VHH binders against SET domain-containing protein 9 (SETD9). Designs and how they scored, part 34

Target 1, 299 residues: SET domain-containing protein 9 (SETD9), of Homo sapiens (Human) (q8ne22)
Amino acid sequence: MPGRLLRGLWQRWRRYKYRFVPWIALNLSHNPRTLRYVPEESKDKVISDEDVLGTLLKVFQALFLNDFNKQSEILSMLPESVKSKYQDLLAVEHQGVKLLENRHQQQSTFKPEEILYKTLGFSVAQATSSLISAGKGVFVTKGLVPKGAVVSMYPGTVYQKYEPIFFQSIGNPFIFRCLDGVLIDGNDKGISKVVYRSCNGRDRLGPLKMSDSTWLTSEIHNPLAVGQYVNNCSNDRAANVCYQEFDVPAVFPIELKQYLPNIAYSYDKQSPLRCVVLVALRDINQGEELFSNYYTIVS
Short names: E, the ipSAE of ESMFold2; O, the ipSAE of OpenDDE; V2, 0.75 times the mean of E and O plus 0.25 times the DockQ between their complexes.

## First folded at step 23 (VHH; framework vhh_6fv0_2)

Design fe (from fa with Y108S; at its last read DockQ between E and O 0.81; V2 from the best seeds 0.80)
Fold by ESMFold2, look of step 23:
Structure fe (fold): chain B 299 residues (1-299), chain A 119 residues (1-119)
Amino acid sequence: as target 1 above (299 residues)
Amino acid sequence: QVQLQESGGGLVQPGGSLRLSCAASGFRFSYYSMNWVRQAPEKGLEWVSAITSEGGSTYYKDSVKGRFTVSRDNAKNTLYLQMNSLKPEDAAQYYCAKYTYDSEPFDSRGQGTQVTVSS
């Protein structure tokens, strides 16, 4: 833009010196390029919904098998074909453990982040952000994240456009806004925590939880469920992940729903459950912090 | 505030049938998945059956599959359990139940109704 903005800025300084600067002149000093940096989310998905689903099923199945000894009541709720599948998979892994054993007990299970590493070739975790005064961030703690990998999930209670969120939204920086007006409240404290646990209890079928509530605790069972702590990119920190919206298909295995870190606020499930994943925009090395291309607009 | 009242228990011979009912009040019954649980003497609570809020899916523990049927009538705020082919091991106090929060097992349940299967 030419000298018209320069003249306006100069006139703004003159008038401010004497008492008052027009609001229009102050707004013209803003850098417009940062507003154009995020042109269109969701239209240009990095990976397909099929790829997202395949990754989640792979990770969740590995988490389920790692804790298999504690899943007996859940198995009793499943069709015989599904129960047999898991028993066969456990028998194969039992054979592999015999080859590398210390010869007596079989009480060892791996931590969830170790399962993530064994399954996807990397791990992520929250830690103090590398940004000054930003609080928490999310880091690649082990391995290499390849471009296009699902690296995290945005946890929280899912609200449809017409549903009430007012008190949960006041001063809440963890509200994720989907393009169609669906909201995800990723706050792990206060009223948001209570609402999530209430909705999870509402839908619970005996021993089977319909969502994962452990992301609200210090010992999470789904290590992907840390996405609410991924910080936005900045001029000095280019984005290395993007958000992709994903609707959970009806075919999703019921025994694996316990690892989905999302639950619908409404009991009336006319819409699929919305989840949001974070996808790598490039290879991300061990030790790097994740930064997203998401921008929240506040009126 | 949440109130659950079980009824329909009694004494039955092996192979007999009973139908349990649970009247619900003090909460929006149609919003919640509901459960039947039971407790035999010297045992903890045992989950028996569950049904989704709209009644579209039902689940059973293996030992009762094919013998028990859970159902609900949301217009009457009532949960049911039809028990057929009863066995001595089914004898217990039966409760209808729900969760208030996901951290406490069956923290909302009634006083129960006794099912006794004759020797």
Scores: ipSAE 0.741, ipTM 0.895, lowest interface PAE 0.8, mean pLDDT 81
Fold by OpenDDE, last read:
Structure fe (fold): chain B 299 residues (1-299), chain A 119 residues (1-119)
Amino acid sequence: as target 1 above (299 residues)
Amino acid sequence: QVQLQESGGGLVQPGGSLRLSCAASGFRFSYYSMNWVRQAPEKGLEWVSAITSEGGSTYYKDSVKGRFTVSRDNAKNTLYLQMNSLKPEDAAQYYCAKYTYDSEPFDSRGQGTQVTVSS
């Protein structure tokens, strides 16, 4: 009986070690490819915040339009100008489709992954990692990911540096640490899940969701919200993506916040919501697994 | 324990006004977006209005826009709904509500206060 428990613990450790920051830190010398070197004078950003924002808006808008029939209550809450905008966009899409398919008005809702593919030219999804004992990984399922493309978002509860995360951090391989000390808990289970959902409920304005909680389920609405399952690179597997921090601007459309897979732990309206995106370091082919460089060293 | 206590309901004539209040306790009221919801006889629960935690933004169902005003006093842990130009279709049990979690709509609400609109 004790042997099975130990084996289970060992297996968990084998999975956890790839995400456990202290272990990674101790083994950095042995895994030089896990390090991203950034020159001191260079902005640690691979792409501009504007490009990140543009990509997210493009994807989220496409998702919104795809789910337009479910958005009636939200639409009723929005200014007429915004309503008209989406109606116009929908009309254009329908005209484009009518030109192609005489098919009946059943606005066939596409899967989020399909929307991603249609919007960005590629799609990503979770699958079993090619790494032994790593568990889940993220793969390019369709298309070609171009260098510099946003390929994923790291979902989770966002904690400021001074906020307590003690209980959530115990045995949690899904804690992401930003450069400034901000933490993101990307765990989709246990207390982490409860905390996220609670915060999301806290901020909810009737039909208007202020964050995406579907990443906690099997029915993901934002197909980018899988970044917590991206494995770290190794000596054998070079990184093809990197983490990039992004602060959501105040002008972010409120109707699209339902697709943001992050929520602030504390209600600090003064601080922008921190998101972390994964950006492609090179072209990534269909079928390839995503591997990140976890640490940026400013040289 | 979260407690929400609605008051201020009553009988009014069409075109009349009421002011509903909700006293909140058992949670950090000032951190939560708050909602008003209502349930008419033989109808489901419907969202009426919402207000952000700081009171900076308010939202309304189309049918009540221009007639209802939501406000809050965080120092008093109180939510308000000013209802003007009441219509018969506004008759319902009104609830102050928050979300405990994002999956169940308005799982945290009070006992409600009855609004009756009759000529």
Scores: ipSAE 0.890, ipTM 0.962, lowest interface PAE 0.5, mean pLDDT 88
ESMFold2 (binder alone), look of step 23: mean pLDDT 81; pTM 0.817
OpenDDE, look of step 23: ipSAE 0.881; ipTM 0.960
ESMFold2, fold request of step 24: ipSAE 0.697, 0.712, 0.715; ipTM 0.880, 0.888, 0.882
ESMFold2 (binder alone), fold request of step 24: mean pLDDT 81, 81, 81; pTM 0.817, 0.820, 0.820
OpenDDE, fold request of step 24: ipSAE 0.880, 0.889, 0.889; ipTM 0.959, 0.962, 0.962
ESMFold2, last read: ipSAE 0.693, 0.715, 0.666; ipTM 0.880, 0.889, 0.866
ESMFold2 (binder alone), last read: mean pLDDT 81, 81, 81; pTM 0.818, 0.817, 0.815
OpenDDE, last read: ipSAE 0.885, 0.890; ipTM 0.962, 0.962

